VH-VL binders against o97563. Designs and how they scored, part 7

Target 1, 195 residues: o97563
Amino acid sequence: CSCAPAHPQQHVCHSALAIRAKISSEKVVPASTDPADPQKMIRYEIKQIKMFKGFEKVNDIQYIYTPFDSSLCGVKLEANSQKRYLLTGQILSDGKVFVHLCNYIEPWENLSFLQRESLNHHYHLNCGCQITTCYAVPCTISAPNECLWTDWLLERKLYGYQAQHYVCMKHVDGSCSWYQGRLPLRKEFVDIIQP

## First folded at step 22 (VH-VL)

Design t2
Fold by ESMFold2, fold request of step 24:
Structure t2 (fold): chain C 195 residues (1-195), chain A 117 residues (1-117), chain B 109 residues (1-109)
Amino acid sequence: as target 1 above (195 residues)
Amino acid sequence: QMQLVQSGPEVKKPGTSVKVSCKASGFTFTSSAVQWVRQARGQRLEWIGWIIVDLGNTNYAQKFQERVTITRDMSTSTAYMELSSLRSEDTAVYYCARYDEGAFDYWGQGTMVTVSS
Amino acid sequence: EIVLTQSPGTLSLSPGERATLSCRASQSVDSYYLAWYQQKPGQAPRLLIYGASSRATGIPDRFSGSGSGTDFTLTISRLEPEDFAVYYCQQYSLSPPYTFGQGTKVEIK
């Protein structure tokens, strides 16, 4: 199982839902009602604490599903615990909430202050912006609504300073840029990275 | 149980400094921010500044910029506000409050600072 | 700096009456960063409303907030004896400084 890197904002924008929840229990279940389907899922019973995105599709989520097999990107969550998780995922055609290893899933206590604020109010409001990963120079924007995600390039770290503290913010003119008004602006975030 | 407990009352002479503490319990201190607010007798609430705990980043109201320092100690879950060059008009109750998920939902009990000759 | 102006300065009412308190900003404020507090003499402020309209934990449903842009309102649908206090609005938009209104005192008529 391998995952394309994505900024937390991309994870939220590309997911049908984002919630904070505790995991009550787990059970291995068949992947479908078709007896010829040998695949299994883990069904996690959850207690939803807060929904950040997905209100138009579901209200209160009782179960989430993930592949049983790690080769199919199944994710292991700590059940019967007070641990709170940020969960992002999709809604399958049969209505099941589906999560996997490549979603953005974190213990809530591990999130930074600015990530928590952005989950509550900023990420899902800025999905009109595009975030493009920069792996090497030259790396330039190709559209005004694009932010260049440079954590790997500048820090050799996928979840670096931009991922932990910044939002790609859409402005009234339709352009996007990295923004965090609570912190000093860093010039390398607003300049094109070139040799 | 979430709470903020502030240090006790202070009586100070003009020209000195005061450092007020604000100890957090019952929540993850590193994922919060703390504001400091004061209120002189019969007066409005006045914002002094705040700190984002995990980064240590601070912002101050311009009135206090040259005299205030807000810090934190992550190992003791404690925020501090130090005000220097005290004057009689600095006599007030000083409050800390924590920020979480869009709200300043918990406030310390207040610390009376009296500046008198 | 965003200046918040509250009106009226003092609101004299009887128990059971509806109280309407105004907070006006000198420039637009994202409603998410607008809060209301209650303060009684000798006590710390108590959060009533955050996000302009969301009640804080343990706040009775007679308290409600509304508004957007530059105009925000706190309403107490039926005043109780314990509601006679000073009320403050605060904005804490992404760009500091964060500011309070000057307060509205709700007192017994």
Scores: ipSAE 0.715, ipTM 0.850, lowest interface PAE 1.0, mean pLDDT 89
Fold by OpenDDE, fold request of step 24:
Structure t2 (fold): chain C 195 residues (1-195), chain A 117 residues (1-117), chain B 109 residues (1-109)
Amino acid sequence: as target 1 above (195 residues)
Amino acid sequence: QMQLVQSGPEVKKPGTSVKVSCKASGFTFTSSAVQWVRQARGQRLEWIGWIIVDLGNTNYAQKFQERVTITRDMSTSTAYMELSSLRSEDTAVYYCARYDEGAFDYWGQGTMVTVSS
Amino acid sequence: EIVLTQSPGTLSLSPGERATLSCRASQSVDSYYLAWYQQKPGQAPRLLIYGASSRATGIPDRFSGSGSGTDFTLTISRLEPEDFAVYYCQQYSLSPPYTFGQGTKVEIK
């Protein structure tokens, strides 16, 4: 399973829901009611602690579903643990909450100060900004409402310094720029010529 | 349980410095911020400053900008507030409080700092 | 800086009565960053309300917060004996300093 790297803000913005939860149990279930369909899913029973996004779509989530196979981007979560996760995902047409490896899923304890803050008050307010992943140089802004995300380019990992400590915020004039943890709004990483 | 435990009372001479510690436990210290607040006897709460733990960014009230330094040790989950050039009017109870998800929800028990000749 | 002005300075009431405390800001405050604290003599402040209207964990439902912009209110629907204390509001908007109000003392009549 391969996923296109994306900033946590983009993950939240493109997800139907974002919650903090514990995983109570897991069960392998059929992917469909069709006996001819050999596909399986893992159904996790969860204890929802807090919802950050998705209030209008679902109130209390009891189960989340993921593909059984890692080749299909299935997610392995620790059940019967006190471990808390940030879970982002989608709601399927049948109402099931669906998560996979390409969603932003992270142990709660691994989140930075700004990420925790942003889940509550920044990400969802700034979904009008486009965060573009830089894969190579040059990486340039094509629109005023765009922020360039350079973690992959500079650190060669999914979630680096910008993912942890920056939010792409929309200004009153419609432009967007990186905001760093309760510091004054300023444009950063506007244009990358060389790493 | 989550808690902040502050260092013990201090008695200082004018012109000296005091460093108060605030040890966190029961939560992810590195994902939080810590503010320092003081209160003289019978007076209102007064904001001193705060620190974002993971980055170490600080901001101070203008009144204290030249005399206060807030730091943190992530390895020991401890925040510090150092106030220099102490004056008698600095006599107060000093509190630390952690910030998480939009609230200063846990406070230390307070540290009494007495400045006297 | 944002100045928070609380009123009244002192509120004298009897147990069972309704208490209404005001916190007015000198400029608009994002309600997400407005909190109320209770402080009893010799104790540290205790968070009551955050985000202007959200009760902190363990806080009885007789405490409620409301308001937006420059006007915020803490309401105690029915005062209990243990509610007689000093109450502070604090704003901690994106730009420090994170100022406190001067406090309202709720005392027994």
Scores: ipSAE 0.896, ipTM 0.941, lowest interface PAE 0.5, mean pLDDT 94
Fold by ESMFold2, last read:
Formats: structure tokens, C-alpha cells, sequence
Structure t2 (fold): chain C 195 residues (1-195), chain A 117 residues (1-117), chain B 109 residues (1-109)
């Protein structure tokens, strides 16, 4: 399974839902009603703790689904546990909540201060900003509402310092810039972003 | 289960320093922030500053900027507030409080600091 | 910095009455960053309301918060004997410093 890189903010903005939940149980189920279809899904029963996005589509979520096969981007979650997860995902045409390996899924305990704050009050409010992944230099802003995501370029990581500690935030004039939640942008970051 | 436990009362002379500790238990310390607030007898709550635990970044009220240092030790889940050049008007109860998800939901019991000339 | 002005300074009421406490900010405050606390003598502040309108865990439903922009209100629908205390609002907007109002003392008439 191969995933296009996306900043956590992009994951939240592009997903139909974002929740914090515990996993109660798991069950392997058929992917469809067609008895000739050999595809399987894992159905996870969940206890929803908090919803950050998706209020207009669902009230409470009791089940989530993921492919059984890892080659189809199935994700393994720890069932029958007090472990809390951030889950992002989509709603399928039949109403099922679908998650996969390319969604942003993390143990809640692994999230940074700014990620927790942003799930509550920043990511979904700033989806009008564009986040562009920098793979190589030169990498420059091409629009006022653009933030350059440099974790791969600077750290060779999918989820580095910007993913953990920055939000691309819209200002009154419609421009966007990286915001670290109560601190100005570091000069070192600015110099590298705009070579 | 979840709590903030502060260090005990201090009696100090003017011109010295005090360091108050605030030990967290029962919650993830590293993903939180901690504010420090004081209250003199019969007075309002006064914000001193805070620290974002994972980043170590701090902000202070202008009144305290030159005299306060807020730090943390992630291995012991403890925040610290050090106030230097103590004056008699610094006599107050000092509180720490934990921030998570929009709220300062857990408060320490308070530490009485007395500065007598 | 953002100055919070609470009114009235003292509110003298009887048990069972409705209390309405005001917190006015010198400039607009995102309601997400506004909280209300109760404090009794010798005790630490107790969180009542966060996000201007959300009750903290374990807070009775007689406490409610409302408002946005510069004007925020704490309402106690029916005062109980244990509700006689000092109440503070706090803002912690993106640009420090964070500030408290001067308090409203709710006392038995």
C-alpha cells in the first residue's frame, strides 16, 4: 500500500470525519453482499469519545471498516483496549465509515500539544490554506494562501517538525503562513523555505 | 488519579529567589501546557506565564518578564516557576494549572510564598 | 493586552435566585479561549465553563455560559448555598498575555 504524503491538516481537511475513539472489538466481515466477492473487511466496534469533524454527516459512530488485506491499505487497530485513537476517514456510499492506512491515524497519546489544539480549533478552520509538499529545492510560494511543507526536505521524514508543531493559518488579508501556536515562525525555517 | 501537586510553603527574604514545583500525575504531561497564576491575600488572580511542555516555549506577563523563569522536566512530569529579586508584594499563593483541549481543567493546591522584610 | 472587566463587582442574592455575571473584553476574544472559574476562600480556582459555553466535567447544569466577541455571560439559574463564591473570567487568546477579570463576588443577601 502506497500513500501520497499529506500534512495532518490536509488529512483533516480532506477527510469526511475526524474522531477520538477507543476500539471495543473487531470482526472479519464480507466486503459486500455478493457471495462471489472474496473480499473481506475488518469491522471495528468503537466507543466514540469526541468528534472534531463530521457533525453534519453523523451523530455517533459505532462501527468503522477497513480492508482486511494490507495490500488494500487495511489498518490494524488494538481492540478491547483503553488505547485512544485519532481516526480520520471517509463515509462510503452505503453509509459505512471507512478508514485505511493512508488516513491520519495515531494513538491519541502520541499527538503533540499543537496537534491536539488544532484538532479542536485550528485545522478545520483553516482548510482555505494550501499546503504544498517540498521534495527538493527550489521550493517557493506560488500563491498568497500557500504554506510550504518542508519535513521531507529538511528532515527526510513524512511527519517531522512542521507536521507535529505547525498549522497553516489564514490571516485577515487572505494570506496563509505557518503558525506554531503562540510563537513566531523561526528565522531558520523562513530562510530555508524561501531560497 | 489525575492531579497537580505543588511544593510546600516558602518564607523568603527580599532580594532572594524562590522556585515552586508542580508535579503532574495521571495524565500525559508532554502534550499539555502549564500556566502559573498567583493571588495575594484578598486580591484577584494574576497571570504570571506559561509553558508548552513538548516545545519548552514560554510566555510571561510583562510585569514578570525580567524576574520569572518557567521550566519543566519531562522525565519527572514536573513544571517549575522561579521568581527572583523577591519583594514584599510578591507575597501570594502561587498556583499551577494544566491546559488541554481549550481548558485549564486541573489546578494545583497552591503554594504560599511569604516575603518579609 | 486584553483587559477583562467583570460586572457587577458584588452580587447580593438569596438562594434560589438567578445570577447573571458579565465579563466584557477590551477587544474581541475568540470564544474558544474564554473560561469561567469559581473560587472559594483558601481554595484553588475551579473550572466551570470553557469555550465560553461548555461546562467542565462534574459541573451542574445550573451553570451556563454564553456570549461572543467582547461580551460574555455566566448564568447560575438557581443559586444553591454552595454557589456563594467569587467568579473569574479568563481569556487565553493566541497572543499572550493571558488575563483575568477582577472577579464578581456572589454573596448571600
Amino acid sequence: as target 1 above (195 residues)
Amino acid sequence: QMQLVQSGPEVKKPGTSVKVSCKASGFTFTSSAVQWVRQARGQRLEWIGWIIVDLGNTNYAQKFQERVTITRDMSTSTAYMELSSLRSEDTAVYYCARYDEGAFDYWGQGTMVTVSS
Amino acid sequence: EIVLTQSPGTLSLSPGERATLSCRASQSVDSYYLAWYQQKPGQAPRLLIYGASSRATGIPDRFSGSGSGTDFTLTISRLEPEDFAVYYCQQYSLSPPYTFGQGTKVEIK
Scores: ipSAE 0.780, ipTM 0.890, lowest interface PAE 0.9, mean pLDDT 89
Fold by ESMFold2, look of step 22:
Structure t2 (fold): chain C 195 residues (1-195), chain A 117 residues (1-117), chain B 109 residues (1-109)
Amino acid sequence: as target 1 above (195 residues)
Amino acid sequence: QMQLVQSGPEVKKPGTSVKVSCKASGFTFTSSAVQWVRQARGQRLEWIGWIIVDLGNTNYAQKFQERVTITRDMSTSTAYMELSSLRSEDTAVYYCARYDEGAFDYWGQGTMVTVSS
Amino acid sequence: EIVLTQSPGTLSLSPGERATLSCRASQSVDSYYLAWYQQKPGQAPRLLIYGASSRATGIPDRFSGSGSGTDFTLTISRLEPEDFAVYYCQQYSLSPPYTFGQGTKVEIK
C-alpha cells in the first residue's frame, strides 16, 4: 500500500467526510454484487459520535467499508471497543462510505489539542491554502497561499510536529501562514529554508 | 464523572501571592485547554488567561500579564494559576474552565480569594 | 480587545414568557468563538450555547442562540422558574484577550 504524504489538513480537505466514531462490529462482505469479483471488504458497523465534514453528502453513518487485504490498503480497526477513532474517507459510487490506510485515521485519544480544534473549525475552512511537502533543502514558498510542511525533512515522520500542532490559515488578502496554538507563525523558517 | 475540582478558599495579605489548583477527572486532560476567570462580588466575569495543555503555551489578559502565571502538570491532570503582588481589588472568586471542541463545557466550583490587611 | 455589550441590563419577566437577550461586539466575532452562560448566585457559570447557536449537552430545547458578526442573541422560548438567573456572553477569538459581556439579569416580574 503506497500513500503520498499529506498533512492532516490536506486529508480533511480532500476527503468527502471526517467523523469521530466507535467500531461496534466487523463482517467480511463481497466487494461488489458481481459474482465474478473475488474481492472482499471488511464492513465495520460504527456508532457515529460526531461529524466534522460530510453533512451535505451523508447523514448519521451506520457502516464503513475497507478492503479486506492490507496489501490493497485495507485498514484494521478495533471492533467491539470503547475506542474512539477519527475516520476520514470517501463515498463510493454505490453510496458506501470507504476508508483505507492512506486516509487520515487515528485513535481520538492520540490527537493533539490543535488537531481536535482544527477538525472542528479550521481544516475544512482553509482548503484554499496550499501545503507543500519539503523533502530536502532548499525548500521555499512559490505562492502567497502556500505553507511549507517540514515534518519529513526535519523528523523523517509522516506526522511530526507540524502535523500535530500547525494549521495553515488563510488571511483576508488570500495569503496563508502557519498557526501554532493560536500563535501566527512567519512563512520563512530561516533554520529550515535556505537560499 | 467529568469534573474540575479547585483548591479551597484562601485569605491573603497584600503583596503576597496565591496559587489556585484545578484538578480534572473523567476526561482527557492533555488534549484540553484551561481558562481562568475571576468574578468580584456583584461584578462581571473577568478573563485572566488560559493554557493549551499539550503545547504548554499561555495567553494572559494585559491587565494580569506581569503578575499571573498559568501552568499545568499533565501527570496529575491539574492546572494552576498563580497571581502575585496581591491587592485588595484582587478579592474575587476564581474559576477554571475546560475548553474542548469549541466550548468551555466544564467549570470548577470556584475558589474564593480574599485579600485583606 | 473586543468589547461585548449585553442588553438589556435587567429583563423582568413572568414564567412562561419569551426572553430575548442581546450581545453586541465592538468588532466582528467568528460565531464559532461565541458562547452563552447562565449563572445563579453562589454557582459557577453553566454553558448553554457554544458556536453562537449550538446547545451544550443537557441544555433544554427552550434555549436557542443566533447571530453572527457583531450581533448575537440568546432566546429562551418559555421561561421556567429555574431560568431566572444572570446570563453572560463570551468571545474567545484567535487573538486574545477573551472577553465577557457585563451580563443580563433575568428576574421575576
Scores: ipSAE 0.767, ipTM 0.883, lowest interface PAE 1.0, mean pLDDT 90

Design t2
Fold by OpenDDE, look of step 22:
Structure t2 (fold): chain C 195 residues (1-195), chain A 117 residues (1-117), chain B 109 residues (1-109)
Amino acid sequence: as target 1 above (195 residues)
Amino acid sequence: QMQLVQSGPEVKKPGTSVKVSCKASGFTFTSSAVQWVRQARGQRLEWIGWIIVDLGNTNYAQKFQERVTITRDMSTSTAYMELSSLRSEDTAVYYCARYDEGAFDYWGQGTMVTVSS
Amino acid sequence: EIVLTQSPGTLSLSPGERATLSCRASQSVDSYYLAWYQQKPGQAPRLLIYGASSRATGIPDRFSGSGSGTDFTLTISRLEPEDFAVYYCQQYSLSPPYTFGQGTKVEIK
């Protein structure tokens, strides 16, 4: 399984839902009702704690589904644990909530202050901004509503300083720039650093 | 259970400093912020300042800008408020409170600081 | 700084009555960052309402918050004996300081 790196804000914006939940149990289930289909899924029973995104699509989520095989980007979550997860995912045509390794799934305790704050207030309000991952130099802005994400380039980390402490926010003129959450309740924009 | 436990009462002379501690338990301290508020006897709540724990960034009310230092120790899940050049007017109960997801939802029990000659 | 003015200063009511407390801001406040606290003598403040209208965990249904912009209201639908206390509003929507109102004392008539 290989995934394109994305900023947590992108994950939230590109997901149908974002929730905080505990995992109650797990069960292996058929992927379909077709007996000829040998594919399996893991169905996790969850206890939803809070929903950050997806209110209009789903009310209370009881089950989430993921591929059984890791080769198909299946995720392994700790069931029957008090561990809380941030889960992002999609809603399938049949109404099932689906998650995989390419979704932003993180233990709640690992989230930064700004990430927690942004789930409630910032990420979903700034989905009009484009966050571009910089893989190499030069990396330049191509549109005013674009933020350059340089964690991979500068830190060689999937989730570095910008992922943890920056939000790409839209200005009134439609342009976007990084907000550094030094004080979460005030917009402190930082200059766009182009590598 | 989530709670903040503050250090005990302090009696100080004018001109000295006091450092109050606020120990957190029951939640992820590193992902929170902590504000400090004081209240003189019979008076309103007065905001002192706050700190974002994982970054260590602080902001203080102008009144305390030159005398207050708010710090945190992530290894012990403890926030501190140090107030220097103490005056009689600084006599008050000092509170810490944690911030999470838009709310200061848990408060310490308060620390009485008495400044007298 | 944003100044929060609470009114009335003192509200004298009997148990069972409805209490309406006002918090007016000197400038517009994001409702997400407006909170109400209850404080009883000798105790720390207790969060009642956050986000202007969300009840904190464990807070009875008789407490409700409303408002936006510069005008916010805390309502206690039916006062219980334990509700007689001082109530503060706090804003933290803009740059610090995260100011408090001067408080409203709800006392028994």
Scores: ipSAE 0.880, ipTM 0.928, lowest interface PAE 0.5, mean pLDDT 94
Fold by OpenDDE, last read:
Structure t2 (fold): chain C 195 residues (1-195), chain A 117 residues (1-117), chain B 109 residues (1-109)
Amino acid sequence: as target 1 above (195 residues)
Amino acid sequence: QMQLVQSGPEVKKPGTSVKVSCKASGFTFTSSAVQWVRQARGQRLEWIGWIIVDLGNTNYAQKFQERVTITRDMSTSTAYMELSSLRSEDTAVYYCARYDEGAFDYWGQGTMVTVSS
Amino acid sequence: EIVLTQSPGTLSLSPGERATLSCRASQSVDSYYLAWYQQKPGQAPRLLIYGASSRATGIPDRFSGSGSGTDFTLTISRLEPEDFAVYYCQQYSLSPPYTFGQGTKVEIK
């Protein structure tokens, strides 16, 4: 399974839902009602603790589905534990909540202070901003509503300093820039020409 | 399950310093922030300052900016408040409180600091 | 800094009555960052309301918060004997200091 790296803010904005939940149990189920379909899914029964996004689409989520095979980007979660997860995902045409390895899924304890703040107060309000992943130099702004994400380029890490401690916020004039939440607002300019 | 346990009462002379500890348990300390608040006998709550734990960034009320230092030890899940150049008017109960999920929802039991000659 | 002024200073009521407490800010406060606390003698403050209108875990539904901008209200729909205490509001907007009101004492008539 290969996924395009994305900032947590982009994950939340591009997902139908974002929730904090515990995983109660897991069960292997058929992917469809067609007996000729050999595909399997893992169905997780969850205890939803809090919803950050998706209120208009679903009220209470009891089950989430993921591919059985890791080759199909199936995600393995710890069931029957007290471990809490941040889960992002989509809603299938049949109403099932679907998650896979390319979704932003993290143990709740791994989230930074700003990430927790942003789930409640920032990410969903700034989806008008485009966060562009920098893979190589040069990496430059192409539009006023764009923020450059350089964790992979500079740290060779999927979720580095910017993912953990920055939000791309939209200004009144429609432009976007990086901010550190409750820290003093400081406009961050990123234009990577040289490594 | 979640709680903040503060250090015991202190008796100090004017001009000295006091360092109060606040040990967290039952939650992820590194993802939280901690504020310190004091209250003199029969008086209102007074905000001292706060610290964002994972970054260590602090902000203090102007009144205390020259005398207070708030720190944290992530390895022991403990926040500290040190107040120097103590005065009699610093006599108060000092509280720590955890910030998470948009609120200061858990408070320590308080530490009485008495400053007297 | 943002100054929070609570009113009245003292509210004398009987059990079963409705209590309305006011918290006025010197400038506009984001409602996401306005909280109410209850404090009894010899105890630490207890969070009642956060985000101006959200009840903290374990807080009875007789407590409610409302308001926006510069005017916020804590309402106790029907006072219980255990509700007689001092109540504080606090704002913790993006820019510190996170100031408190001076408190309102709810006492038994």
Scores: ipSAE 0.895, ipTM 0.940, lowest interface PAE 0.5, mean pLDDT 94
Fold by ESMFold2, look of step 23:
Structure t2 (fold): chain C 195 residues (1-195), chain A 117 residues (1-117), chain B 109 residues (1-109)
Amino acid sequence: as target 1 above (195 residues)
Amino acid sequence: QMQLVQSGPEVKKPGTSVKVSCKASGFTFTSSAVQWVRQARGQRLEWIGWIIVDLGNTNYAQKFQERVTITRDMSTSTAYMELSSLRSEDTAVYYCARYDEGAFDYWGQGTMVTVSS
Amino acid sequence: EIVLTQSPGTLSLSPGERATLSCRASQSVDSYYLAWYQQKPGQAPRLLIYGASSRATGIPDRFSGSGSGTDFTLTISRLEPEDFAVYYCQQYSLSPPYTFGQGTKVEIK
């Protein structure tokens, strides 16, 4: 399974929904009603605790679905536990809520202060901004509504300091810049974009 | 049960310091923030400062900047506020409150600090 | 620093009347970061409203909040005896410091 990198803000903006939930149980089910279709899914029964995005499409979510096969990006979630998850995902044409490994899925307890705040108020309000991954220097803005995502460049990991503590925010003039939610910008980041 | 329990009343002499504790239970402390607020008898609520627990970042009101230190101990889920160089005008009830998801929803019971000679 | 000015300072009303409390900010405040509290003597503040208009858990329907920008309002549609208290607004915008209004005392006429 291979996923294109995306900042948590992009995951929220690109997903149909974002929720906090517990997983009650799991069951292997057919992928469709067609008896000739051999594909299977895992159906997770959930208890939705809070919805951050998706209100215009659904009110309550009882089930989520993921591919049974790990080669098709199926995701394993702990059932029958008190573990709370942030789940992002899509709604399929038949109305099923679908999640997989390439979505942003985290135990709620692993989220930072800013991620929790931004799920409630910032991520989905700033989807007019573009977030562009920097793999190497030089890395420069090509549009005024663009923020440069440098976690891979600086830390060699997918979800580094910017993923945990920064939001790309739209300003009144239509431009975008990183806002780190009550903290000053890290000096290393500034040095990359302004030599 | 989510709650904040503060340390007991303090009587202090001018020029000394006081350290008030605020112990959290029933929620994830590390992903929250804690503000400290005081109120003298018959007066308004006055913001002292706060701490973002996971990074330890603090911000203080200007009038307290040189005298206040807010800290936390993540292993005991406890926030602390220390105010030094105490004066009689520091006599007040001191409150802690937990921030999460847009609200200061849990408040400690308050700690009376009395500064007298 | 954002200054919050509450008015009136004291509001004298009878049970059953509608109370309207104002909180005006010196500069624009994102409504998400505006809260209202009730405080009775000897007690900690009690959260009533957060996000300018959302009622906290356990708060009766007679309490409502509204407003945006620089002007915010707390309304108590029908005063009950237990509602006579001091009310504070607070802003906690992304840029500290966070500030409180000076309070509005709602008292029996």
Scores: ipSAE 0.666, ipTM 0.828, lowest interface PAE 1.3, mean pLDDT 89
Fold by ESMFold2, last read:
Structure t2 (fold): chain C 195 residues (1-195), chain A 117 residues (1-117), chain B 109 residues (1-109)
Amino acid sequence: as target 1 above (195 residues)
Amino acid sequence: QMQLVQSGPEVKKPGTSVKVSCKASGFTFTSSAVQWVRQARGQRLEWIGWIIVDLGNTNYAQKFQERVTITRDMSTSTAYMELSSLRSEDTAVYYCARYDEGAFDYWGQGTMVTVSS
Amino acid sequence: EIVLTQSPGTLSLSPGERATLSCRASQSVDSYYLAWYQQKPGQAPRLLIYGASSRATGIPDRFSGSGSGTDFTLTISRLEPEDFAVYYCQQYSLSPPYTFGQGTKVEIK
């Protein structure tokens, strides 16, 4: 399973839903009603705690589905526990909620202050901003609504400092820039993390 | 699961400093923020400042900028507010409150600080 | 700095009456960053409403919040004896400082 890099904001903007939930149980089920289809899925029964995005598509999510095989991007979630997850995913044509390894899925306890705030009030409000992944130098802005995502370039990580502590926010004039936290950041942090 | 317990009341002389603690219980302290607010007798609530716990970033009201320091200790899940050069008008109850997901939902019980000769 | 002005300063009402408290901001406030608190003597503030209109956990449905921009309202649909207290609004927009209104005292007529 290989995933194209995406900032958490991009994951939320591109996903049909984003929720916080606990996993109640799991069950292996067939992927379809076709007896010739050997594929299997894991059906997770969930207890939804909060929905951040997806209100217009679903009300209360009881089940989520993922491929059984990790090589097909199946994701393993801890069932029958107190562990809370951030889940992002899609709604399939048959109405099933589908998640996989390339979605943004994290234990809720691992999220930063800004990620928690942004799930509630920033990511979905700023989907008009472009986040462009920088793989190598040179990497330059090509549009005013663009933020350059440099975690891979500077840290060799899928989810580095910008993924944890930055939101690409739209300004009144239609431009976008990285915003870091509720308070003005100290200048040394800005100089280090915005190359 | 989370609660805030503040240190006990303090009586201080003018010109000294005070450090009030605010201990959190639970595992969400690192991804939260903590504000400090004071209230003199019969007066309104007054914002002092706050700290974003994971980054350690602070901001203070201009009135307190030169006299207040807000810190935290991640290992003990405790926020601190230190106010220096105390004056009699600093006599107040000092509160801490936890920010999470758009709300200051947990408030400490308050710490009475009395500044008097 | 965003100044919050609450009105009235004191609201004298009888139990069972409807209370309407106003909080006006000196400039536009994103409603997500607007909260209402109740405070009784000798107690810490109690969160009532956050995000301008969402009730906090354990708050009775007689409390409601509304408004956007510069004008925000807390409504108590039918005053109970325990509702006679001081009420504060707070804004915590992205640009500090965060500020409180001066309070509205709701007292028995």
Scores: ipSAE 0.740, ipTM 0.872, lowest interface PAE 1.0, mean pLDDT 88

